VH-VL binders against Uncharacterized protein B0228.1. Designs and how they scored, part 34

Target 1, 207 residues: Uncharacterized protein B0228.1, of Caenorhabditis elegans (q09220)
Amino acid sequence: AVVTPSIENHKMENASVTISKVPISHRPRGFTAGSDSKKLAVQRFKLLISDFLSDAQLSKSIDVAAVGMHKGKSMDDILDDVYTRLRRTLSTKQISELAKAQKGLVEDLDEKSAKLVKARVKRMIVYSFDPAAEQIHKYATRPSMAFALIAETINERFVGSVKDLIRDVLTPKEYDIFRKHYHPHIFKLDNIGNNTEAVRTTTHETF
Below, E stands for the ipSAE of ESMFold2; O stands for the ipSAE of OpenDDE; V2 stands for 0.75 times the mean of E and O plus 0.25 times the DockQ between their complexes.

## First folded at step 23 (VH-VL; framework fv_masavibart)

Design Q1 (from M3 with heavy chain Y102E, light chain D31G; at its last read DockQ between E and O 0.03; V2 from the best seeds 0.00; counts 0 for: pae E 19.1 > 2, off the site)
Fold by OpenDDE, last read:
Formats: sequence, C-alpha cells, structure tokens
Structure Q1 (fold): chain C 207 residues (1-207), chain A 121 residues (1-121), chain B 110 residues (1-110)
Amino acid sequence: as target 1 above (207 residues)
Amino acid sequence: QVQLVESGGGVVQPGRSLRLSCAASGFTFSKYYMYWVRQAPGKGLEWVAVIRYDGYDKRYADSVKGRFTISRDNSKNTLYLQMNSLRTEDTAVYYCARGSTEYRSGAFDIWGQGTLVTVSS
Amino acid sequence: QSALTQPASVSGSPGQSITISCTGTSSDVGGYNYVSWYQQHPGKAPKLMIYEVSNRPSGVSNRFSGSKSGNTASLTISGLQSEDEADYYCSSYTEYDTLVFGGGTKLTVL
C-alpha cells in the first residue's frame, strides 16, 4: 500500500492588505491661476516623484491626467494614456535608460516576477490617486481647478505615503532590486527627509 | 558679480574637433539650466544645446545632433561644448547663457561675451 | 526646426510706438507661454527684455511690453529712443523641449 503523501496545498490566503485610503482633506484654498498650479504640479512631481521626465513631458502628462480625471476616467486608463503619449516623446537617452532599468530588473528577478513587481507598483499608484481623481471629477468645473487639485495632491505627505505603500507591498528583495534599477532618476523612492547624509564626523581622536 | 566667460574658440579645418568652455561665477551654477547659443557672422541667433542642472537631461538642435556634446562640471562651475566633425556652417560666435531653474522658461538672463569659432579649409 | 517668423526690419521716429511680431505654430508660440525677447546691439551679447510673453526683468524699461495672441507674439516699444536701435529676437520653447529663435528684426530709429 504505497501511501501517496497528500501534499496539502496550503492555500496561501492572500491576506487582502486593507490599505486605508488616506482622506485628502482638500480645503479649497484660493485657486491660483491654472498656469501656476500646473507649474507647481510639475515642480512637485520632479522634486518628489521623478526627475526623469522633462518639464514639457510632465506638463503634457499633467494635461492628460487632468482631462482624464475631469472626465471621470479610471486612474488605470489615465496612466495608460499618459504612458502612450510619453512613449512618443521620449528621447533616445530616456528610452535607453528605461530599457536598461527593465533589463536589470529582469536579470535580477525573472521576467514574470519583474512584471508582477511593476504591476504591484502601478496598482499602488492607482489606488493612491483614485480618491484625488474622484474629487477632481466631482468638484473641478474648470481645467484650472483640476491642475490645482493635482498640485495639492502631489505633496510630501501624500507621496511619502505612496512610497511607503510600495515598500509594504513588495518583498524586501523585490524592493531592493527595484530600487537598484529605478532609483533615483526614474523613480525617487526615498523620502526627502531621509537624505540626512550622516556626516560621519570622523572625530580623529588624536591620541 | 554674476558672470559667464567663454573660451576655446579658434580657427579649425572642417572635420576637426574643438572644445569650448564656459566659466560661471557669482551664482550657484549647479541650480541652473545652461545653454549654448550661436550666431553666424551677420546672421541671427541659433539655439545649440541645453543641459539640466544635474547634467542628466540634454537636448540638441537638429543641426548639431550627433556631432556636439554638451556637458558640465558643477564642481568647477564650468559648462562645456565638445564639437566634433565641424563644418563650415558651424562658423559662429558661441555664447553660453544661463537659463532658469525651470527648464521650460527658455529665458536667458545672463550671457557670456561669446567665443568665435571659425571653420575654414 | 524652422525659425519663428519676424519682420526683417522695422522703423520708427523718436517718441513713437512700434510693434515687432513673432509668428510660430501651435507647437511653440501658440502652445506655450514661454516666449522671450532679446535686444542685441552690434558687437554685444543679447540682452533679455521680456520673458514668458509679458514679464520684464529687473532693469528693463517699462517702455518694453510683450503680448501674445494665437501663434503670434508681439513686442511693443513705446516712446522710441535712439538707444533702442538694435536687433530684436524672439524665442519660444517647443513641445519637444527644444528652443527656437526668430530670424531677428532690425529696428531703426529715424
């Protein structure tokens, strides 16, 4: 009687990490001129998220996003639209850098795992921006208002929370590999407050 | 005083290379987009290249793309233009100019005196 | 990249107001508010006179003003003076993160 050991398929219960949606309390501060708001959004994006894209590329991306949000498009669709447009305007250097990052990610992981990591990152971004998009759809009556709300959304606290979320949904190994290939130029994963380079004061104890 | 000083101009034969330098002083060089603009004798201004404050992003005019390389050394407060495969049409006064901390502004508030590059057989 | 279109020359008498046009496309002048104007005297480097369509740098006379309509930007010089005689160039950023200059306009004060 060959007792075939029943390999109990332990169904790894996908612990649905209930990511609590941080309520964005948008107090309508005085809407600066739409152009200024867009400019601010671009600057904040460069500072907090990525300086990989040019100002013009970011400006256009924000336009696409604002219009999409205003129309009530899903954030997933908006990101795809932005990506599609960006592909047409990327420089040879930018394309090369992205290809290099992707190649590195695949080499350190595998093709399937790399794809999953990217998908998780995208999902966290979508998840985080969904509330803002909904607010823009509901309350923005003008494109200038959409720009202002986008600019307000892109702040240190919010972006920091997104980065933390990304860290939490990736394994430490996945995160380190992702960081290795995408940080800091393509994607800034560090929070601005953590760049305290420990000035190791080498106290030369002259003895 | 805020100042830009170009150097490295001269007379060269077609197909040769030349490297221009621009020394910056009086401001935090590493915060600014920097530009090269040229002007052929008796002609108008032509944009040549731009480089972001950290040197990561570079753009070139189509007329010089693949031949010229813009670079910078922020530790030396110096902007460079490596010019390869020079042509007679590249004959011009070359100006370095300071842009803004914002790439899209495209406004140059500080200019050097220019350096003359003559490409002649 | 095609240069922005400027008149080759403009003239005016002292005290008059003149306007220099700069015509581009929706990919440059018409698409963005990043038009600049430069004054250049013979043998000198250009000087920034207007940035972002209508803003004056510090030290530039209020006689210089800028505007834009559609694909055309305009530099207006009021109260024309002899020292205003120079070449004037417009520039604009493009949708491709490049810069384009106009062909230049020679201003003569009669």
Scores: ipSAE 0.118, ipTM 0.712, lowest interface PAE 3.7, mean pLDDT 87
Fold by ESMFold2, look of step 23:
Structure Q1 (fold): chain C 207 residues (1-207), chain A 121 residues (1-121), chain B 110 residues (1-110)
Amino acid sequence: as target 1 above (207 residues)
Amino acid sequence: QVQLVESGGGVVQPGRSLRLSCAASGFTFSKYYMYWVRQAPGKGLEWVAVIRYDGYDKRYADSVKGRFTISRDNSKNTLYLQMNSLRTEDTAVYYCARGSTEYRSGAFDIWGQGTLVTVSS
Amino acid sequence: QSALTQPASVSGSPGQSITISCTGTSSDVGGYNYVSWYQQHPGKAPKLMIYEVSNRPSGVSNRFSGSKSGNTASLTISGLQSEDEADYYCSSYTEYDTLVFGGGTKLTVL
């Protein structure tokens, strides 16, 4: 079979979805910029990304992110801010589970490789969310209005695209090990909806 | 049944180039990290290079960086070492080795017989 | 880059146990659990005896065992036999994504 490992395993045709501007004339009837939108973002996060965190932890994390996006902070800084505040609220059980996942990742990859894998995953999250953060900075007049835009961003297609990018930026071995230790409890990596691979490739067999 | 066979060794003058090959059989070559390890006559083992199963992640010992290139052709089940700007210090038996795990752990469970490279005037 | 430190030679009588040490740093043996041991008879390729500090490959006698404490790994051979006479090398993964070997230990069985 003819397989091009570097290009056919990358989602170059399926790069991060660009989030279009949301003009006021297209807002649904009863558009809510406040807590209803935040509750939706929390629900979508738990369904599509992770139920590891509590509603309260996610709600606070979204508050921190919305403020950072509104102020125009980089997504790297926003994620660091979220983590810094979130870690003070983690239970002993959550801390233990994160430590176990990290230990497993290091044991299967080594410490340097584990750090690089996590950095690449973070980079794909940053890359995928940058357009949404830019839109929020430009169009949300207050941080609370960012909640609706965050909730709209966290949908099955967008999250699926992020998961596909994570798979593509890691080697198959790195991805399998990361998934082994983090999926599904800490980070859901399977796509919702069907048994089909997220990327189709043409496979040739020699006779 | 699982086998690695090196070839391409010989006698060359300093500054010249040589290309080593390692033919793999009896296992799914494209699933394994592959390594070159050398041993100067009467001396110990020295790791030379590693290549990921898809060919795109490569690492080298400092003693060979910039002069040696590891590569692989998964369609031919063959590992290569291109050795440029050879020095007398590169004189050694060169072993091809298979990683014992599906990740880069540095354990080599299958070794070839080695091929001798002699760099002398 | 740096060679791991092994004794140049060790000896033992048949039936005894011996231990070969392999000392590195926190950047290799101390920092990673990717320590391996190889046996090499004269004129032959090395054979993997222990990987990931303490695991034996299939077909390796349970007389061979490995351990690590701090920056020092150890290979222990119990019930020493004449065929165990060989050179033994340790190796470790390093923080720079490279590998290093020890200088080797000649084991003599009396």
Scores: ipSAE 0.000, ipTM 0.429, lowest interface PAE 19.5, mean pLDDT 81
ESMFold2 (binder alone), look of step 23: mean pLDDT 93; pTM 0.950
OpenDDE, look of step 23: ipSAE 0.086; ipTM 0.693
ESMFold2, fold request of step 24: ipSAE 0.000, 0.000, 0.000; ipTM 0.422, 0.427, 0.429
ESMFold2 (binder alone), fold request of step 24: mean pLDDT 93, 93, 93; pTM 0.947, 0.948, 0.952
OpenDDE, fold request of step 24: ipSAE 0.016, 0.005, 0.010; ipTM 0.628, 0.553, 0.579
ESMFold2, last read: ipSAE 0.000, 0.000, 0.000; ipTM 0.435, 0.422, 0.425
ESMFold2 (binder alone), last read: mean pLDDT 93, 94, 93; pTM 0.949, 0.953, 0.950
OpenDDE, last read: ipSAE 0.000, 0.015; ipTM 0.545, 0.575

Design Q2 (from M3 with heavy chain T101D Y102F, light chain N55K; at its last look DockQ between E and O 0.03; V2 from the best seeds 0.00; counts 0 for: pae E 19.3 > 2, off the site)
Fold by ESMFold2, look of step 23:
Structure Q2 (fold): chain C 207 residues (1-207), chain A 121 residues (1-121), chain B 110 residues (1-110)
Amino acid sequence: as target 1 above (207 residues)
Amino acid sequence: QVQLVESGGGVVQPGRSLRLSCAASGFTFSKYYMYWVRQAPGKGLEWVAVIRYDGYDKRYADSVKGRFTISRDNSKNTLYLQMNSLRTEDTAVYYCARGSDFYRSGAFDIWGQGTLVTVSS
Amino acid sequence: QSALTQPASVSGSPGQSITISCTGTSSDVGDYNYVSWYQQHPGKAPKLMIYEVSKRPSGVSNRFSGSKSGNTASLTISGLQSEDEADYYCSSYTEYDTLVFGGGTKLTVL
């Protein structure tokens, strides 16, 4: 009565988390970027990715993403562009930390499963940013306006939604293993429902 | 300090509807996953439904899919269960429960006292 | 998908240790570390005793411990006391994104 591929495709098509669009109606002449928009976007992105990447690495990554979004490239192509440029700037320590996380993931799962886990995480990030990328392409008259849209998109609620999507797309076993090796040094995957974590995050470390 | 209080239970005929409420206090309700768990008289525990802290992700046991709807109003710190097309097999004490630190852990660290739903003619 | 199997009853004398088993499959207990245990006294709501296989919440006596081996989780109560007489339920997450409970075990303190 059910086909295994259709069950999996149905779940992917029916992700429960909704991602809000930036309200364009509040900007009748289009988006206007200030000099602080990129800095704000960098700091907000660290709510998800931590201090693993430097401000300069994040700033360049956002530049690459903003140009790609403005030109209407797919999020998959944009992420590949970002990775290609970012890879050239990674320090020996950053490379070692990524290799250690990957090795641990492979040891606890296996190579094929580890690759699939990372692909699922990437897919949820793509899903989360697709609405914003469409808005930037349609309404940002300059790449610099994309920084304001990115900053407005990446707020605490958005980051929480991305974390929930990542948890929802992985089995409990996969999630525990992914978190074990990537949290908190590479990704911040704290449970939003933890009252102590929420207070600590708000008060001391996320601003 | 932390408490959950269920209400809205009662006796109804098969095919009728009933709406349960769970009032939360003593914690930041809007940051927690919330659950309904039921227990038929003299029987064991059965998970019924879960809802995410913002109300958008909802999941149900197969036994209630299509008939029950979980919802929440974070401005009133209240969890709901709308039960439609009730059957005698739905007769149980219904508990409201708070999820622990992790959605996928399935641990229920705070429970209400329960409210009895009896479905009979 | 899989029902968790618990013994219907266990008994022990005060001061002894007893163990309650909870057997599932690789799709729940075996592959996941999300087994939890609940104590329920007559007429009362369940109380969380153990979560994530072996972790004890604050306020729960250190006489309660949890473990698993293969597809079987275990709750061990050491230094058995008459107040431990209750129903005990295990639960686990499944690979089908659902939660299941065991049928419950009546613990009698002789």
Scores: ipSAE 0.000, ipTM 0.428, lowest interface PAE 19.3, mean pLDDT 79
Fold by OpenDDE, look of step 23:
Parts: structure tokens; C-alpha cells; sequence
Structure Q2 (fold): chain C 207 residues (1-207), chain A 121 residues (1-121), chain B 110 residues (1-110)
């Protein structure tokens, strides 16, 4: 009796990595919605995510994102819109740096793998911003409110979570190669050491 | 065959204007950076201007900044150089050149034969 | 913008190897790997020989090679031939989103 070992097809239960929805931090008391919120968003972006883009470029990108979120566009579409607009304003130097990074990624991974890595990174970004986008769509009645919510979303905890997520979805090799070509100028992937000059939130005590 | 052909050169007086054209053929013009390079008689090469494939980014040498304007019409596969307030030191053969690749900004893989501009009183 | 520094002239005998230097600054040759070399025969347009410091376009002889150390790029021509007699120019991208050429080197084959 040849006991055919029943290959129990262990259905690898796709452990749905329940990516815990990063809780959107509560509105800090006294946050004034408006031009200051947008500036804050730009500053936080530069500090925590990337200083590759100019203030003007980031400001316009945030405009596009805020409007898109307010209208309920998908984050994927929003990113594409931002990219399309940004492409027109990039300097030759910026284009060259991006091209270099892309080329390096392709050389180290090959074209197919490089594309997949980029896609995964994009997906994680989209996933991470989706909750914020939903809140903005539901509750932002003015663009200034959208800017405020974006600024609130872009914090150390949030950015840290995004970085961790990117690390987790890439293999160590992919991550190292990605880091090699895109860090630190295009993407800040290392933990911001303690030298974070405390953006002194000048809490204007409105007397 | 990939080709660039410059035209519009000639003899002009100082202070006058001239417009150069470069007709591109044999490749997708709208995908490439395009350049103007000039060479004074018996002298070396001098970079003049660059324009991105979509026309949104332009750069100029300091020697021509404010006087020259680079432009392109992708529908006509043509590169232009508007030269205003011409000086005697602008006398040169003007070459149009193609950037080799998006990743190779600053390398010119295709050159025209050049057009002579002479600025003389 | 100051031109990259090249020797005015170099010479060699057939079959020899010669090297042409191109010296810039940290704002051009030093910080960027966008150094190119061009060959120009009398009365002709320049021809791209090397790009991105060491890469050869299709159709360019393997006798031509490029390298860079610090702020100095080098073009080496091995197995020198009479047809190699020409002017050679280096160029580099700059931090100001501009390009700069060298002053050119006249190569004479003796």
C-alpha cells in the first residue's frame, strides 16, 4: 500500500499583513488653517521626506494634492497629477539626478525588478496617505483646511511608519539598492537623528 | 538617416538680429534635448544654449544670456536660436546638436554641419 | 564660466598611446560624471567619442578610452593612427545646469 503522502496543500494563508492604519494625530490646539499651514507642510516635507524639490515646486505640488484630495480623487491619480505638473518645472540638475538614480536602480536590479520596486514603494505611499485623503475629502471645506490636514499628517511618526513599511515590503537587497540610489537627497530613508532642530511651533498665544 | 541641418546664417551688422533654424530628421525630435554650440574662426567650441525636449527648461551661456533665445517647434522638428543685439564676438559657426539620451545630458551624439554667422561693421 | 583646462597640443608616433587631460573644478568635472570628449577634424563638425567619463558610442573605436580622477578627466588613445590627428575637446556638466568646454587639444601624429 504505497501511502501516497497527501501533499497537504498548506494554503499559505496570505497573512493579510493588517497594515495598522496609522492613526491621524489629533489636530494640535491652535492650528491656524491657511497660508501658514501650507508653509508648514512644505517645511515638514523637506525636513522629513525629501529636500530634493524647491519650496516653489513643493508648494505647487501640495496645491495639486490638496485639491485632488478635496475632490475625492484617488491617491494614485493625485500622485500622477503631481508628477505631471512637477515634470514641467524640474531643473536640468534635478532631471539628471533622477535619471542617475533610475539608471543605477536598473543597473543593480534589472529593468523588471526596478519597476516592481518602484511600484511597491508607490503603493506604500498611496496606502499611507489614503486615510488623510479620506479625511480631507470628508471634512475639508476649504483648501486651507486641506493644507492643515496635510501638514498634520506629515510628522515624524507618520514618515517613520512609511519608511518602515517600505522597508518591510522590499527585500533587504532591494532596500539597500534603493537606498543606495535614492537616499538621502531624493528620499530621506534614515531615521532623522536627534538633530531635528525642534521646529519651534511658535504657539502664538493668541492673547 | 539621422540628420541636423542648420540655416539662417549670414553677414549682419552689430546690434542687429538674426534667427537660426535647425531642421531635424530621422529621429523623434520631441524626445531629445537640443543644443546650440558655436565656434569662432580658429577658436574652440563654446556652449551657447540648451532646451529640454518639452521646451519647458532652457539654459544659456553667460555670454549670450538676455540676448539669445532658444526655442523649438516639435511639430515641425525644428530648433531655433533667436539672436538679438549681435556683437562682433558672436561671429562663429553655429552648430545645432542633439543630446544623446535623457540620461546623458551634456553629451552630443549628432551634430549639424553648422551655419556661419558673421557680425561686422 | 572658465573653460576646462586642456593642453594646447600633444603628439605621438603611430602605434603609441597618448593621453589628453581635462581639468575642471568640483563644480563640474569633480562632482559629475557627465564628461564628454569630442574629435574634430579640420572643416568638420565635432564627433562624440566618449560620454559619461568612459562610455563609448556605437561605432567609436575601442582605442579610445576615458577616465576620471578628482577634478581631472583623461582621454587615452591607444595604437595611435594617422587618422587620429585632430582637435579634441572635453566638456562637462556644471552645478549651474550649464555646460562647459575645454580649450581644445591639437593632436599631431608624427
Amino acid sequence: as target 1 above (207 residues)
Amino acid sequence: QVQLVESGGGVVQPGRSLRLSCAASGFTFSKYYMYWVRQAPGKGLEWVAVIRYDGYDKRYADSVKGRFTISRDNSKNTLYLQMNSLRTEDTAVYYCARGSDFYRSGAFDIWGQGTLVTVSS
Amino acid sequence: QSALTQPASVSGSPGQSITISCTGTSSDVGDYNYVSWYQQHPGKAPKLMIYEVSKRPSGVSNRFSGSKSGNTASLTISGLQSEDEADYYCSSYTEYDTLVFGGGTKLTVL
Scores: ipSAE 0.008, ipTM 0.559, lowest interface PAE 9.2, mean pLDDT 84
ESMFold2 (binder alone), look of step 23: mean pLDDT 90; pTM 0.930

Design Q3 (from M3 with heavy chain R104H, light chain D31G; at its last fold request DockQ between E and O 0.03; V2 from the best seeds 0.00; counts 0 for: pae E 19.9 > 2, off the site)
Fold by OpenDDE, fold request of step 24:
Structure Q3 (fold): chain C 207 residues (1-207), chain A 121 residues (1-121), chain B 110 residues (1-110)
Amino acid sequence: as target 1 above (207 residues)
Amino acid sequence: QVQLVESGGGVVQPGRSLRLSCAASGFTFSKYYMYWVRQAPGKGLEWVAVIRYDGYDKRYADSVKGRFTISRDNSKNTLYLQMNSLRTEDTAVYYCARGSTYYHSGAFDIWGQGTLVTVSS
Amino acid sequence: QSALTQPASVSGSPGQSITISCTGTSSDVGGYNYVSWYQQHPGKAPKLMIYEVSNRPSGVSNRFSGSKSGNTASLTISGLQSEDEADYYCSSYTEYDTLVFGGGTKLTVL
């Protein structure tokens, strides 16, 4: 009697990772004219997320994002728009570096798995920025306000949370491989230690 | 039909005041940023002022700052431009223009026919 | 703020493509994607032709297209027609939440 071991299909309970919506508690504060909010957003992005892109590339990307958010576009669509635009403006060196990273990711994971990893990372970014996008959509009444809200959103706490989410949705192996090829040049995945000089939040006085 | 109709233009002496009105119809006026744009005879367009949909936020061109006041009465669907201390260089056709809903995008999709203001001694 | 720089005049023959440039600074055209283009016929109010650099309002011919590179926005009119003869103005959002217009370009269809 060959006792066929009943492969208990351990139903991997889809651990519904309840992605806790980080409450963006910031009420839209009145933004003053002449705000360097966009520049601040660029600086914070470079510092906390990625310095792979030039200031000009980031500035334009933030502008596209701000418009998209205001119009109530999905963050997924916004990211696609930004990506589409960036593809046209990337330097040969940047293209080469991205290609190298992608190639490495595919070599280590295979094409299908690499695609899935990238998709999961994108989803976490989308998810994380959704509240900010909604706030901008509802409350931003001018471009400067949108930029300011984006700049406010891009902070150490927020970005840290995004990084944590990315880590949590990837397997350790996937994360290590992703980090191997994308960190730090394309994506800064490590938490910036406490010594990062507080980028002075220009408090926009509500006129 | 969506329409803007300017009124209040005329001939005035330098230093005098004039109030322009723009009557809006065919759309929910209270949702839109509204603008004044002027055009001197034979010259280009010049942005004058903007007012937010609720009337609480205003911006002015430097050329008119401190002299002109943009306002609106949403209950009357009317935009106003109070022009004080008028100068000869203020001579222009003044256009009322509709912007975007709830957002200062700087694009004007609806224009009035304009009202002529002539400042001459 | 100084007006955006446009050529005073541009001309083209029917069926040709022409481009009108609008040059500003990093504080206006180069800094934001809120560039608009207006067409104005003599004695008429301006008409919005392009908004946000490259978007066409409903009812505007697909012959009109907009683009931007650096501090310069461009309006391209393809398949030039006699009715396209008009003044064209660009405008841009500024860092001060204000607007600035270009000096205007007279388009002549030869």
Scores: ipSAE 0.391, ipTM 0.755, lowest interface PAE 1.5, mean pLDDT 89
Fold by ESMFold2, fold request of step 24:
Structure Q3 (fold): chain C 207 residues (1-207), chain A 121 residues (1-121), chain B 110 residues (1-110)
Amino acid sequence: as target 1 above (207 residues)
Amino acid sequence: QVQLVESGGGVVQPGRSLRLSCAASGFTFSKYYMYWVRQAPGKGLEWVAVIRYDGYDKRYADSVKGRFTISRDNSKNTLYLQMNSLRTEDTAVYYCARGSTYYHSGAFDIWGQGTLVTVSS
Amino acid sequence: QSALTQPASVSGSPGQSITISCTGTSSDVGGYNYVSWYQQHPGKAPKLMIYEVSNRPSGVSNRFSGSKSGNTASLTISGLQSEDEADYYCSSYTEYDTLVFGGGTKLTVL
């Protein structure tokens, strides 16, 4: 059985991202994933992406990602494949919203800094998903298993950890500006901090 | 002031061992991927090794795999390179270099001044 | 791991633009956007000039620009100045999570 971690880490969250492992020796032979697993994966990713993308767009993006993970492609290549396919399905409204967010980011930072911020966010997503992609490649015997393993591995805690890593890789100013233009309609980005070094959590008053 | 300072270089015979250290200051060492890069006299740059910010993931160039070990002590802000079974081909200036925070980017924005390792009889 | 191919030398006159090429394969330069460029003056440590194909670190002149097409990355230096005379190295991330450098290019300002 695949379990997700529920342990909180009081160190730097982006240095201690917990990602569930699915060893082949524990996976039931003949595990089958159907449309319910894909639906679950879509709902899990909406914790990060919001409703900006339709269920159909997310489902197709997950299909592309699952095939890439099954084949052992790098997360960089997988994200590029997803973006290439997704671009052909974006509505005029979605394109306009992305352009508006990019324009705002450039106006508040500058063109080069905006590009760097987006690149660092992408790199943190790659870092967060690489271990899961490696496990899926090694243990999913077919693409349908990859859908199920994605859904079982990716949970609310994992998504929260990804969000924390994105916050930690940016300065507070960069994060505030990125969040201003992308949250909540494109990305769900929470937990703005007032510390330039790192943001852990403010819910603990004492150590 | 962000700084990297290598130490531990010297002259050593083939087959011997040497340990290099790199003292880091002026930044949060534990957030960064760290690297060793070497340059033989009169030659180009060669990447040697990388270590993840938490010390658990390491990669090596084929030329040093099995002989060199990269490590770090985040409590002492220090990067290490243990070089065993040294060969004359390992003669080089060894640089430590700072990578990116939290991901393996291959961009080295801070370099030390280097420490010379000479392997000869 | 495969070395990236750079010309051994390039030259240009002050005020000109020059371009240094860095050719790899689909397993490195062509497959990933983690190409960097370094400047090295004699007897000095390398300095990062470009990262992630086209980004300049803070403090690097906008006369330096980077790009790539297919398996070839390029460093362009516009408005060539005498202090640009140095060795230039490209580097790339590889599919093995390793890094590879080019052989270096000596830039001579005539």
Scores: ipSAE 0.000, ipTM 0.431, lowest interface PAE 19.9, mean pLDDT 79
ESMFold2, look of step 23: ipSAE 0.000; ipTM 0.437
ESMFold2 (binder alone), look of step 23: mean pLDDT 93; pTM 0.950
OpenDDE, look of step 23: ipSAE 0.183; ipTM 0.734
ESMFold2, fold request of step 24: ipSAE 0.000, 0.000; ipTM 0.444, 0.442
ESMFold2 (binder alone), fold request of step 24: mean pLDDT 93, 93, 93; pTM 0.948, 0.949, 0.950
OpenDDE, fold request of step 24: ipSAE 0.005, 0.018; ipTM 0.564, 0.648

